# VHH binders against NADH dehydrogenase [ubiquinone] 1 alpha subcomplex subunit 10, mitochondrial (ND-42), part 7

Target 1, 347 residues: NADH dehydrogenase [ubiquinone] 1 alpha subcomplex subunit 10, mitochondrial (ND-42), of Drosophila melanogaster (Fruit fly) (p91929)
Amino acid sequence: TKKYSVFNAIFDKTSKRFDENSKVICVEGPIAAGKSKFAKELAEELDMEYYPAVDLDLIYINSYGYDMRKLDPQLPPSCRSYDVRNFCLDPSHDLAAQFQIRMYMLRYSQYIDALQHVLSTGQGVVLERSPYSDFVFMEAMFRQGYLSRGARSVYNELRQNTIGELLKPHLVIYLDLPVDAVKKQIKARNVDYEVQSKVFSDAYLSDLEQLYKQQYLKDISTHAELLIYDWTAGGETEVVVEDIERIDFNQFEADIHNKKMLDWRFPLEAEWCEARIKYCHEKPDLMNYFNVPRFDVPELVRSADDGKVWRDVWFNAPGMKYRPGYNADMGDEGLLTKTKIGINQGI

## First folded at step 17 (VHH)

Design p1 (from z6 with F103Y)
Fold by OpenDDE, look of step 18:
Order: C-alpha cells, then sequence, then structure tokens
Structure p1 (fold): chain B 347 residues (1-347), chain A 125 residues (1-125)
C-alpha cells in the first residue's frame, strides 16, 4: 500500500474517490439479533467492505495462527486469557474489566481501519457494531456488578480520549428485538456457554436494550442517519437497501446548526487529505491512548512477579520471539537481511 | 544488578521549571521502555509518560502540566522536563523500567519490574 503522503495528496485527491456509496454503516442490535448475517448481506448488496464483529481471537491468536490461550496453564491466574466464553461462564471474574476494555480497543482499531478504507478507496464499509456503542456493554456490565466503579472510570476515560478522534458513521441500522425474542434466539443458536450463562438475564438484556435505545441511538442520531427495524422475525436486506437509497445524506450540508454528517463536512480538499493521513499513518498514535497504565484499579494492575512469568511464557511461545515475519521457527524467510526486532523490546 | 537513581527534585515556585534525572545501571535505557510515575501526598500513583525503545514518547492525557521525557544514551540516563509547575505537581517522582504489550498484541498491559527510590518535588510559593 503506497504511503499516502502530503506530497501525493496533491495528485491524489481523496474527494474524487467518493460516490454515493462512500459511507460508513454500522449495524447494531442486541445479542443474537442476526447482525452478522444481515451486515454481510448488506455489504454485498451495496458493494461495500464488510467488517465483522471483533472478538478476543484478534488478541489471542497470533499472526501465525497459534492460540495463546494454550499457555494459560503456565500463567498466573491474573495473566490468563479471558474472552467472551469466560465472561459468559464467570462474569464476576476480575478479568472482566480487562475483557471489556479490550473489546473497546478492538472495535476502535477496526473502525480506524474502516475509515482508512473509505478514505483511501472510496468504497463504503459495513461494520457489525462500533466503538460508539461499546459503552452499552460496559454500562450494562457495571449495572450488573461485573465491573467496578474504578474499571468503569478507566473505560470512560479511554473512551473520552479516543472516540473524538474518529469520524462518526453516516448510518446506523438498529435491528430491534424484544428481550424475550433475544432469549429465544440465544437458545436457538445453542452456544453452550451462552445458554448456560447467568449473564443473559432479563435484567442484563433489558439494560442493554435501554442503553441502546435511550442513550446510544439518541446520541448517535444527532450525527448519523438512523434506521430501526423490528427484526424479531428477521427481515429482508433488500428492503433496508431501498430505505438507504431514499436517504439524502447531503441534505444538511448547508445547515451549520445541524450536526448531522458534521464529521464528514470537509470544505477543503486539504482537510480530506489530513483525515486520510490520520487514519492511514497515525493509527499507532491513536492506539497509544490505550497504553496508559492505571494504578488505581487493582484488577487492571499486573504485579511484577506475575508479569515476569507471563513475559517469559508469552514471548517464548511459537511465533512470539520476534515481530511477525521475523520468526524463523515459524517458517519466515529472508531473515538474513533483516534485523530481528523483539515485539516489545528494543535491541 | 538493575538500579535506577532519580535526582533533581527540590523546591520550586509556581510557574517554575524543573528537570529530573534518572540514572540507570545494569541495563540499557535505550533498549527498554522507560516511564515516569509520580505520587502526590496522600494520593495514589499516577503514570506520567513513557519513552519507547525507539525514542518516541507518550504522555498521560490527563496531565495538566507540561512534561517532556527524553534520554541520553551515552549517559544511560532518563530525563523528565517539567514546565509551568503548579502546586498540584507536588509529588515524589519515580522512574521505572516499563514492560508494555501494545496493540496489536494486547491493550497496553504494563508492569514495572524496577523502580528508583524517587525524588521529591515541592511546588510552593
Amino acid sequence: as target 1 above (347 residues)
Amino acid sequence: EVQLVESGGGLVQPGGSLRLSCAASGFTVSSNYMSWVRQAPGKGLEWIGRIYSGGSTWYNPSLKSLVTISRDNSKNTLYLQMNSLRAEDTATYYCARDYTVEYPHDMGWTYFDSWGQGTTVTVSS
């Protein structure tokens, strides 16, 4: 991917790549709403890039396909893996806070990639959920006692420091299901750790619904277009496409008092360029907001002793000795001419 | 033996500037992540910022004071430049060797395996 520089921007105008489908669409809804299927179909119908829901596999499975969760027996309890399955089975675990923060981080990262894609190619994107709605889960967890006040504070601080760096979606599609329908769908898909989970109580699911409808959708609708569908019995993607096609996303362009599409109102090409550069080249900086140690939340602190053990185990795992592409033991080639660099430690 | 020794603390007036030093031995500063952390009287530890092995820096967004972290590789020494100091900047300042796993490998999970004894900064008129 050619590094998009300010110099290249003179010849490669970002705005010229945009058409009516150069949009960011986020599909939202409760658990087991059928978001994945719908989002994928929508992306296909609109010829957009599909971004599936993030999960902790993105962290625990390294670039060589090794699942780091296999190392759990060798790790101190504080350093063991904790993913959605663990959350479903033991939501009160101390690692639940870390889990939720990681989910936000992953959604944040994915969204940056999506923005990069739109700005670089002009192709629209369809995402399953977004970093904007992630707080719904955090808050629901907090209400159920799965997160401490401290953890919530850390999350909110992270969100405050990061969310403003993004361009809000053009369109949010909410697939609406009542709590009873959600429960039914959870049973129907028959995922063992979900069906057995105490997490998916009426209280939790109701909190999710309330937070989505009364806080997230209300807030995001000030900027994004919003489509809500009763998806209890499913729906037809074609109907949604038709509705999308009826939306005039430019109708408020001249209205300085309307916040709709405000993030996408770039009067100057240079501003488009700046946005493109930001998401193409400054992602590492954007992700640094997550690299702020917190000492005031015990469950987010790792002891030196545990950390040392973790480090020794983690970075001696297959494919973890060096940066991706520099591990001979994993079959990486051309290493004679490459400087081996550790993942987290300088030479 | 890994050792960190902070120096440069003292009494400074509001609006003043101060440069702290952290001399390291037993390891190479430029090959590690290094952090500054402070603890105000009666408060918990607060992370100030980090310098990466590559030389880039990152600071706590919650800080209201102006800080700059740098290093001198030839001296194996870490520095913290603080400007426009306020009363709330009164604290003991620590340097620490920093182990952080960053994106995409993790969420920035950090532990510190080595700390200095700290140097105290008092901002008072």
Scores: ipSAE 0.851, ipTM 0.937, lowest interface PAE 0.6, mean pLDDT 92
Fold by OpenDDE, last read:
Structure p1 (fold): chain B 347 residues (1-347), chain A 125 residues (1-125)
Amino acid sequence: as target 1 above (347 residues)
Amino acid sequence: EVQLVESGGGLVQPGGSLRLSCAASGFTVSSNYMSWVRQAPGKGLEWIGRIYSGGSTWYNPSLKSLVTISRDNSKNTLYLQMNSLRAEDTATYYCARDYTVEYPHDMGWTYFDSWGQGTTVTVSS
């Protein structure tokens, strides 16, 4: 990313890059709704950057393609991997809490990247889900007894500390499917750990639906435009595009009492620049909100002993000894010419 | 042997200031993450903040206390400056060597492999 400073802002006006397509669009819906396909198609049709749904591969697969989950046999139980498959198969596991928090973190991180993209390029973005809707999953898990009250507390604290740092989406598209249809689609896509999962009960799926419709969509609609489609039988992306084109996102810009698009109302170029700087250069600080240790939730605490073992195993794994690009054992070259210290920070 | 020794605790009036010290031995403070943690009477541990090896700091967003973490490399000592102290700041304060795996590597896993004995701060009129 090109360094952007306040000094450069005089010559590189962020606002000049913005056009009608400089929007943040989030595609939402229940599991197996077809969000991925739709979101990708939408992005293509609108000439926007597509951001696919996050998953734990972003954590477990390093930059060299090594899957860290292979190390599980060498790790203490508290330090072993836990991804969506594990959740589907064993939702009551203690690691479910960290799983959900990681998902939020990843969505949060991705969203920052998306904001950076929009602010830096002017190109709009389409995301599959967002950090704003992530609580739907947390709450559903909690309601089903998969998360402790303590874990929920930690999540909520993290959310409270982070979510306000972001700019809310311009548009949320909700692909609506009834619970029965969701179940049908889960069966149809025939993912083994999903089909066998006890997680996708009527109760859980109903909770998801309720939380989406009665909490998330209601709340987010105060800021974002909202499009809801019955997607039981699928839909046509072109129809959605037409609907989007009919939306006037600037209609309330002058109304100080209207909260629509409030986060994107930057009357001064300096404010645009500040936003750009924030998401382009201050992401590490934004991510530091996740580096707040809690001691009161046992399932989220790692013992020093376990931590030591984990560290020894984790950072001695292929490609993990040094920062990406500095691992000779992985075939990285030019190490002698690199001026940056290649030591992984935080170890 | 790794050792941390806190000092500087005592009785202070509300609104007062106090500077705590943590003298480290057996390792270099500036090469490690260091944290301050406190425990109020009858309460659990609360993380206050961290100083990174690079010298930057991060504080608990939920903390209402005005604190500054710093270090003196020449003395291999960590500091916690506390200002405008309140009764709620009454606690035993600990320094600890901090190991945190942060983004993008993970969700901020932290463990502490070494703790001081703590120094007690009492804020009372």
Scores: ipSAE 0.885, ipTM 0.957, lowest interface PAE 0.5, mean pLDDT 92

Design p3 (from r1 with V101T)
Fold by ESMFold2, fold request of step 21:
Structure p3 (fold): chain B 347 residues (1-347), chain A 125 residues (1-125)
Amino acid sequence: as target 1 above (347 residues)
Amino acid sequence: EVQLVESGGGLVQPGGSLRLSCAASGFTVSSNYMSWVRQAPGKGLEWIGRIYSGGSTWYNPSLKSLVTISRDNSKNTLYLQMNSLRAEDTATYYCARDYTTEFPHDLGWTYFDSWGQGTTVTVSS
């Protein structure tokens, strides 16, 4: 009777929650919005895998924990490290363009890992920002004069060559703060290079807000569901979870012209298998789309002499000369230890 | 000691095909990454593609369907096959010894330490 119907409805909700778990969620917002705390809490509440914001430590800290930035005194200026601290304190530096391109590449790389996770395990993911929104920072930097027209052209070409290979998120959550609140939160976070920085001006923060709202959010909402929250005083993650549970991710089924979730419509098993193979096994090919050199932007061109010095210094640094596990200078034991074990067995 | 000599350029009709050669001496082509690069009159350099030491290739996405890079290890020679040539393919074509770094080390920096003299291709009625 009616009791069985209610049980079926509960069962359907359980299976729907399981289906909802197989989602890609991107948390967006200005600097100091509280994205990290919220995204981590959201991932815990939804039983999803959390992907924190990328940073250049992903490049500069090797597998043995050695900080490659220590090599800077041995490197030509064009090859030296430049991370978010450098950008905040010296945003007009020649290396700012490379820095922003590296940030896009790192977000792209992380997003591939997230897609692999969803397609391999069925567990959903929550990321702090994404490669799809990365251009907001490039454009804001360009408007402030931190990037040349040529550097912007290189970035846009790289994005054109790469972004189409990914699957757009199912849900974007934007944590909205007015510029004045963002500036207060930057001071409250009290990160020394952020507090000292001239980068986080009204103009820069307003440009970020405008680019997010008038370009990114407008564009992505044609493909993903979009939730926007006033986060000036923070919020309750549990409220957002409840809102997510009310979303009908399949609303597009009633209208063939609706483009929501287009990237996640797998009509054939072969297409699902193709996607899984792509993100599980073809990441090197996906990353190779970035390897299209340009020669017309001096700050993005490395001389042959500088490149030779960089390769010599970098690949002879502690832990970099051999593959991980084969670096005796870092304490690794290898084939010799195995040989000695064999001698012990024979005695 | 290291020398690269391109050849095979000339005047070609639109829609035609051409194969360029790059003879190398002083080093082994198959032990290096090699690139083709072109420069149209009044324009900057444009990277065409690369052949890795293992023999795999990678191309500028804008040119991928139009070109093929190959080599003959016994002749220490690199080739560029171009098809369906158009007026905008008019350029001087160079081969170069290529150094590129894969992600994550230096995020795709490429430089060239040796260049040929170039061979000129003119595509015109």
Scores: ipSAE 0.594, ipTM 0.839, lowest interface PAE 1.9, mean pLDDT 85
Fold by OpenDDE, fold request of step 21:
Structure p3 (fold): chain B 347 residues (1-347), chain A 125 residues (1-125)
Amino acid sequence: as target 1 above (347 residues)
Amino acid sequence: EVQLVESGGGLVQPGGSLRLSCAASGFTVSSNYMSWVRQAPGKGLEWIGRIYSGGSTWYNPSLKSLVTISRDNSKNTLYLQMNSLRAEDTATYYCARDYTTEFPHDLGWTYFDSWGQGTTVTVSS
């Protein structure tokens, strides 16, 4: 990725790359709604970049393909892995709060990448879910007693400090399924840890639905266009594409009182450039908003003793001693010609 | 033995400035992440900010306090410059050696293995 410098910006105008398809589209819906299939197809039909749903494999599988979850027997309980499978099997576990926060972080990170892509290439993007809807899961978990009030507070603080740094989507597509249909689909796809999970109760699924419809979609519709489809029996992507093509995203550009597409109103090229620079070069700074330790929520605090053990185990794992590409033991070559020995340890 | 010793606390008037020091021994400050944390009377611990080994700083966005974290490598000392102090800044201030794993490895997980005894700052008219 060519470093986009202010100097290059003079010759490479971001605005010139934008066309009618330079949009951020988020596909939303309950679990097992068929979002992945739909989002992928939509991206293909619109010639957009597809961003699949995030999961904790992005954290636990390193760049060399080693699954760090294998280290769990060597780790203190507070430092062990906890992913979606663990949540389904034991939702009341102390690590559930960390799990949800990490999911938000991953969605946040992915969304920045998507913004970078749109601003750098002009190609639109289709994402499965977004950081904007992530609170639906947090709130549902809280309502079911899987998160403490303290954990909720931490999540909300993180969200408050981060979400405003992003550009909201142009379009949200919600695939709607009633709770009974969701249950049926969960059973049909026959994922063992999901089918047996107490998490997917009528109460939890109803909470998700309510939070999506009454809070998230209402709120996001003030900025984004919104398409809602009954997806109980599935649907045709072509129909959705036709509906998208009928939307005039520029309808309110002249209306200063209308909030639709407000984040994408850049009257000056310099503002486009600034946005591009932000998401292309300042991602580390944006991610630093998550590096704020809290002390008042025990399940989100790691002891020094546990931390030491974790570090020792984690950074001695295969492929973890050095930055990716600098691990000779993993077959990395050309280390002598590389100027910076990238030690993974935050130095 | 790792040791941290804070100093520079005291009584200051609102609007005043104060510089706290944290002298480290047993390790090199410039080779580690260092944090300042405070505890107001009757309240919990609050993270103020961090200086990275590279020298960059990050501050708690929820804090309205005007603070600057710096270090003197030759003295192996960490500093907290506080300006325009308010009554709400009354607290015991601690320095700590900071272990933070940055994205994407552990998504900002932090623990502290060493703390100073703290130095008390009282902002009062």
Scores: ipSAE 0.857, ipTM 0.939, lowest interface PAE 0.6, mean pLDDT 92
Fold by OpenDDE, look of step 17:
Structure p3 (fold): chain B 347 residues (1-347), chain A 125 residues (1-125)
Amino acid sequence: as target 1 above (347 residues)
Amino acid sequence: EVQLVESGGGLVQPGGSLRLSCAASGFTVSSNYMSWVRQAPGKGLEWIGRIYSGGSTWYNPSLKSLVTISRDNSKNTLYLQMNSLRAEDTATYYCARDYTTEFPHDLGWTYFDSWGQGTTVTVSS
């Protein structure tokens, strides 16, 4: 992304890039609802940028395509990988808390990128899920006994410290499926770790539904427009597009007491500029909110001994010795012409 | 041998200020992440803040105390400036060498391999 400064704002006004399609849309729904397909289609139909659901591959697969999970046999148990497959198969594992926190962090990071995109290009975005709905999973896990009270507390603190830094979506689309339909779809798509999972019980899935409908959607609707569709038998993206086109997102601008679209009401160009700068250049600072060590939750603490082993193993893995683009052993070129030494932090 | 030695603790009145020092040996402070951590009586450890090798700082958002972390490279010493101290700031304060893996390599996982003995701060009228 090009450096954007207040000085550049005189010539490059953020607001001029905005049109009727400069929106943030989040697609939500239960697992196996068909969100991925729908969100992608929607983005295409609206000529928006698509952001797929995050997963821990974003962490475990490095920029060179090496899967760090291969290192697990060399790592202490506390440092081993734990992703959605692990959760499905062993939800009571101590690393489940870390897993959920990481999911939130990844969604948070992705959302910042999406905001950056909208503010920098004027092109709208369609995201599969968002950091705003992530607590639904955390709470459901907690209700089922997969997270400790301490872990929940840590998550909530992280959320509290971070979520307010974002601009809420313009539109949330919820694909609604009853629990029995969700189960059917899980079975039908036949993902091994999902089919074998005890996590996807009636209780868990009901909790997800309840939390989505009664907490998340209720709350987010105070700011965002909300479309809910029965998606049990699927649906047509075109119908949704038509519904979106009927929405007047600007109807609230004159009402200072209405909270709809409040985050996107920028009366001054300087405010637009500030928002753009924030998400274009201050993302590292925003992500620092996750770099707060906690000592009061044992399953979220890594011992120094384990940490040392982990560091030694991770940063000696293929493609991990230097920053991406600086690993000659991985085929990176032009190292001598690069002005910055790309040493990975902690090495 | 890596060694950290905190100093500067003592009794201070509410509203007062105090500057703690952490003298490091066996490694270079400016080449590492350094953190301050405290432990109040009967409570667990609480992370206060960090100074990165680049010199930037980050503080615990939950901390209500006014704190500033700095360092003197020539002295290989870390500092914690605390202002407007309150009774709840009573604690033993520790400096530690900080290993944090930042995004995107990891999700902010931190461990501390070296600690000082701590210095005690008591805020009381």
Scores: ipSAE 0.834, ipTM 0.929, lowest interface PAE 0.7, mean pLDDT 92
Fold by ESMFold2, look of step 17:
Structure p3 (fold): chain B 347 residues (1-347), chain A 125 residues (1-125)
Amino acid sequence: as target 1 above (347 residues)
Amino acid sequence: EVQLVESGGGLVQPGGSLRLSCAASGFTVSSNYMSWVRQAPGKGLEWIGRIYSGGSTWYNPSLKSLVTISRDNSKNTLYLQMNSLRAEDTATYYCARDYTTEFPHDLGWTYFDSWGQGTTVTVSS
C-alpha cells in the first residue's frame, strides 16, 4: 500500500492536476425549477462533467436494457418495484420508505462517481442535487405522514453512518422559486403522474422550501460557497458563471478555524492519493456502510421466504443469470467456455 | 439438517471480555456468510456483524470497537470476541446463516434462514 502511494506520487500526482476547474458543484432547488437545463449549460460553460438527477431506472434497467419492473407479477408484494411514478400516485404505500432510502443510496453512489472523476482527471463536476440535501425529501415525506417514525429512524441512522465518508461540495447553487411558481411549472411540464398526484400540495412544497432554506442551505454554507438566485422567470447561466469566477475558493486555506473547503484541505500529497484510492477502488466498501440491518420497522423487513422468491426470480430474469458479457439469452458469444466464471449471483 | 449451537455465555463483570462460539452442522461455515445478532431483554434484535465467505468482516458501527468475528474452518465454528463489556451488552446472542445482496439490487436487505438457540450474556457486578 505504501509502495503504491509513492509510485502514484511520482507519476500521477493528484495535486498537480488540480486547478480552478477541479470543483464539485451541486445545483439545488425545488422540483420543476429548471435545474436540468441550467446544470447542463453550467457544465458546458465551465468545461465540467454533468451528472443528471438520479432515478430508479439505475436499479431497474439492467446492462442489457431489460426492465426488471416486468418481474412484478412473479414477486411477493414486499419485493415489487416502486419508483417516483408509484410515489406520486400512491405515496402512502409501504414501499415509500424503501423508495426514499434507495434515492439517498443512488445519490450517494453517483456522488462517489463524481468524486472519482475529479480526483482521477482534475475535471470539475456539476451534479443535479446531492446526498447532502436528500434528507429534505425524507423529512417532507415524514411530515406528510408518508413515512413512519421507524422508517425515519432507519433513514437517519443510514445517513449518519454514510454521509461523513464523502467530501462536501465546493459550491452549492440554489435556484429559488416560490411555491406558486413551482406548482405552475409542474402543470407546464405536464407529466401525467405529477399532474394527477396529491403529493405536490402547498403543505408539501412549503415543507421542502423551509427544510432547504432553514436547514440544508444554512448547514452546507459553513463548508461550501453558496449562491442563491431568484429563478422564477429563469436566468442567464453566463451571469452565474461570472459570479463563480470571482470566488476565491482558497481564501480560508490557512485558517484551521474556518470550515469552508475543509474537506479539500489535504496538507500532504499522500492524503490526496488516499482520497483518490478511496473513491476509485473502495466504492463497494463505501456502499457497504448502508448494509446495517434493522429488524424493527416492518415495511423495511423482508421475510426469508420472500427473499428466496426474489432471488429466484431476479437472478433468472433476462440477462441476470451470468455477469454482463456471459449471457447467451442476450446474444453474448463463447458462453460455453465462460459459464464457469460468469455467474452473477456470487454465492 | 442445518443446525447452529451457540455457547460460551455467562455472567461477566463490567469491563470484562468474553468469547462466544457457534458450532455449525449440515453446511460449511466457510462457504457461507455468517452473522451474529443479539437481543437485550425486552428489546428487538440488533445486528452485530458478518463474516463473508472469503473471510472479511463487517460490523455494526456502534459496536465495531467492541467486537471481533472470526472462524475456525477445521472445526466449522464461528466466534464472537467481545471486549470492554457494559451492562447494556446484556443480551441473548445468536449466530445465523446470512444471505445478503449487494447494491443496487437489495443493499441493506439481509435474510437469515437458520438461527441458533442463543447463548445468554449477563454483564453485572
Scores: ipSAE 0.612, ipTM 0.845, lowest interface PAE 1.7, mean pLDDT 86

Design p3 (from r1 with V101T)
Fold by ESMFold2, fold request of step 21:
Formats: structure tokens, sequence, C-alpha cells
Structure p3 (fold): chain B 347 residues (1-347), chain A 125 residues (1-125)
């Protein structure tokens, strides 16, 4: 009947949206490599959606623009804000472990949004880094003594519980700079907390390079296409676009023993639909894979007393008392019923 | 006065099943998040799973196939059903009132403000 015909037409149109540009591209490389400029240019040339590097503003700036970091004087030390600036200036702080886990969670969250975009619209995406490479930073921080053995164990358990739920990228582009060039570029960028930081030592930057090349790139290249460029003097985005145009992403589609693009092989149209439902409607469930408490790492445990203070301060901040759109103190209008929010509220 | 009382522990053979209960007073179980946690002899605490106020559940991946959390709102009681028990499941089992932050509020924070005294399960042939 007519209902069945409409269903088939919708599925046909969704399937037809997937084309050569319906790809997930991740741009990787050391700090100060020029990833942002390159990734923006690449996304523009390919008519893809750009996803910038995540940062903790995604947590600390609320939907009304209030900066939750201003609450720190009212909060116990365990509950205070800690972002990239804090890490650069005080990397041995107890909150460094929480910071690195939050960075992984934010990259994971952003990647789900990117998958949703590709699967819903057919438009490809270019991300600045990904959850798949995040462990490189955790391991480098551990080697430098910024993370405890326990914190590393928690991170690895969280990654083990979560990473398998995502679809690996189609393409990884690594912008390669030697350590001395990275240090030069950090000084040239002249960001005060980066220039003053002890974090960007030869040892740390060498650890990052080794972990990227000998663990991440080696592993991901079995699933994704991999392009590596010497970016010491920068490069031409157009050259990279031409190299991408030469890639046949489907060349191994029929080989069940080759892992290239394996996550993107959906033999049935219903499997495309199931993937779209997962990433469009089930993000809260995907994020819940992080909610496996550990009790054995003190810097990753918040006491009940501290948690209560945090809840009282956080959810009484400007714009935090009610659901977004229901806060008269922030100018919202036409409010008939106000429902307060708390720490156990879901998305 | 908030009170949590676990019961139903005891000796069970490997491969057996057991249901633990947690009777709550001084608060409403269905208006709270509730967790089960266990501690094997000589070891630290291990989180088993949570039931949310809306009734959905979430489990430690290492235990997901072995356990089911449920509640009876008319009795204000939380349950832990355990099946296919193994020797390593020997532990003291606790219920706790659970406060967990979720994305996007503040990822990674869980604490428990009230605990029971525990009930001991021994799995031995």
Amino acid sequence: as target 1 above (347 residues)
Amino acid sequence: EVQLVESGGGLVQPGGSLRLSCAASGFTVSSNYMSWVRQAPGKGLEWIGRIYSGGSTWYNPSLKSLVTISRDNSKNTLYLQMNSLRAEDTATYYCARDYTTEFPHDLGWTYFDSWGQGTTVTVSS
C-alpha cells in the first residue's frame, strides 16, 4: 500500500545521500602543527562539516553564556575547574586525571554528533582529533608522572567500555612535525600558558610522537586509510585534497578478511537505519558507558560532602536553576511551570 | 531516619541463583537512584549496577550478564538477582543511595550518601 511505498522512498533517499563525500576524516598531529587551519580549509574544499578540537568550555560555559569557572571560590578543591590552562601551568595537580578523562568524554561526545551528521544528512565531516587517538595523551601524561597508575587503569577501563560502540573513521590525516619544530611553533603561537609551560619538554613531545606513530597510526591504518605529511613548513591543502580524490575507499569492500572500512560495510539497508537510530537517538545510552564508578583512585572519587556542596553551588548558578528556556533570571518569558534541575537529571 | 537493610545472603553452590533484597525506610526508593556494590574478602569495593528513578538500569560491564536489578515500589524494596554464580562472586553485597552526574552536567562523578550493613554471599561447592 501507500504507507509501504513512502517508507521505501524515505529509505532510498537516505541511502542515496551517501556518496563519495559521506566520509569521516580525522586530522591528527602534535600541538601547534596547524591542524585547525588545515582542517577548516579541508572541510571547506570538500564541502564537509568541520568539528574543531574540543575544550572544557563545552562543560564550563552554560547555555546562557555564564562561565561556571567563576564558582571555584565557593567549591571544595576537588570540585574546582581544571582546563588546558591549568594543565599547562600545573600538570601535577590531582585534577589532571579528571581533566584527561573529561577530554576523552568530550571527544567521544563530539564524535557521536559527527556520526549522527553523516548518517542523517550524507554530508561528510572533518574532525580535529578523535576519541581513537585520545589515549596517546593519557599515556604521555602517565609517562611524565602527571597521572597515577590507578588513574591510567580507570582511563583504560573507560576506553575499553566505550570505544567499541563507535564507527572508526574512513581517513586519518597525520600532520608530522619533529619535536624541535613543534617547540618553535609553540613559541610562535605565543599563547602565554603554553609558552610558560613545563609540559612541552623534549621528553613529553617525543613520547607523543612515539605513541602516535608506533601505536595509534599503526593500529588505525588497518581500518582507515592513512595519509601522512611532513608539515614542518606547512603545506598545501589542495595537494591533500588531490591525494584524497585518488583513494578508492571501496577497494576492499568484498574482502571479508580485510578490515579497511569494516565498520562502514552495511550489507542490508536496515543496518544503515539501525546505525542512524543509534547515533541520532541513543547518545545518552552511549554516554552511560562512562558511568562505571571506581572507588580505588582517590583523585577520581568525590566525597558525598563535596558532592553536596557542588550540587548546591552549581545548580543555583545563573541559568542553572531550571531547564534551559525556563530561567526567568536569564530573561526567559511565558513560564507557567518551573521545574528545577539537579545532579541526577538526564539529557 | 534513612535506613537500608540488605537480606537474602547465604551459601549457594556454583551455578546457582540468589536474590538479594534491600528494604529502605526514611526515603522513597523510586524517587532516587539506587546502586548495588560488593566487596570480596580482602578486596576493595566493586560497583555492580544502578537503577534510576525512572526504572531503567545500568550495569558494570564485567557483571552485566550475571545480574539484574529491580524494585518493588509498593514495598519500597530494591532487589539484586544473581544467576550462574561463581566462586569469585563470594562477597558482602551492599545497597546504597546513589548520586550520579550525567552528561552534560558533569561527567564522571558518583557518590553514595547512605549504605546498608551488607549481606554476605558465599559461593562454594
Scores: ipSAE 0.597, ipTM 0.844, lowest interface PAE 1.8, mean pLDDT 86
Fold by OpenDDE, fold request of step 21:
Structure p3 (fold): chain B 347 residues (1-347), chain A 125 residues (1-125)
Amino acid sequence: as target 1 above (347 residues)
Amino acid sequence: EVQLVESGGGLVQPGGSLRLSCAASGFTVSSNYMSWVRQAPGKGLEWIGRIYSGGSTWYNPSLKSLVTISRDNSKNTLYLQMNSLRAEDTATYYCARDYTTEFPHDLGWTYFDSWGQGTTVTVSS
């Protein structure tokens, strides 16, 4: 009866909550383009929810603030942490493939959350990058020899199996900077592992640019509106807002041959509800698409021996023995009054 | 000692059905993730699907074969039901104890610590 009531509540409110600001906006561009600042400002000006760029901290820092990377000395090499810093400093490492796949997964996960938010609240969202553009990085890495053909294959398979489950963005904003400007910005922001990185070569950055412009933006523009700005010297968010306001996102509804906004054409309320249910309640299922073991790519295979060690170390770490809120050693209280025992796997 | 023993393999005609069994000892099947994996002649290992400790299943989306994974807790046995078998389904089929880390931790990472000896399925007219 409670499940039904939630369903009824969802049916009555979803379509009514949507207005002209109920949009998914993705901010894209090369590294050091100023996407974070812009996206945040844009979200504020449009009264939308901001979703910052994902990183591996989402994996390595647990809910108690413990950094799991501290465990690396206790872990086999194949199980050690590898984040963006590691990539910048050692891009040819075997864990680079896993790193990129994880980035895609995190972007995918975040995007689902964003969809959930829009569909549940009617409030639009601004994301820094998206799962749709993630392949740009994978391909660039591959071109530079940082990923094997096998790793690329795995990534592509995962993408093919997952990306179709999402609703494409309404609007993509691309902050355009030439390679020289990107390099300049990298130097200017003076992040140690970036400045020291051999990754950010002209070749790599050019590949990123090419892949963004010639593949991603072309492809996504078949569905989404696209705004491109020269952001070499920065820009004004207000100008972008004005441009957004001039866009009629509904102009395509009457044209069955136009694929613009196709994913968001819900003629029936039931379809809206279905979409909401999907992203609100079925996220675990959507994430299961990543749980497909491959055996043919050695750098993506974990041995049983390494796996056992990893599990032992990982789930005995501070705050990892039980689900969040159930770790007494971390100061969690009221464990006896909680109705569910939150046991993590590996205990 | 952990042991897995597959059975039920054999020769079947195209379009036929076959049910494979995996008898486990030394651990409880229902308390673990279990997977089926196959290896066709001259090819690498291919993951078929998994049954979670909770009883839900997940299958390889790239698999064209019609399969169902189930278990009998009372018998501590895992099953793979295969229908509409094709020549391309010819392979040795393995059951394995599955350790998969779910989101948001080590995302999608899986290892197998125990394997059966395998049972061979040949689909031929």
Scores: ipSAE 0.857, ipTM 0.938, lowest interface PAE 0.6, mean pLDDT 92

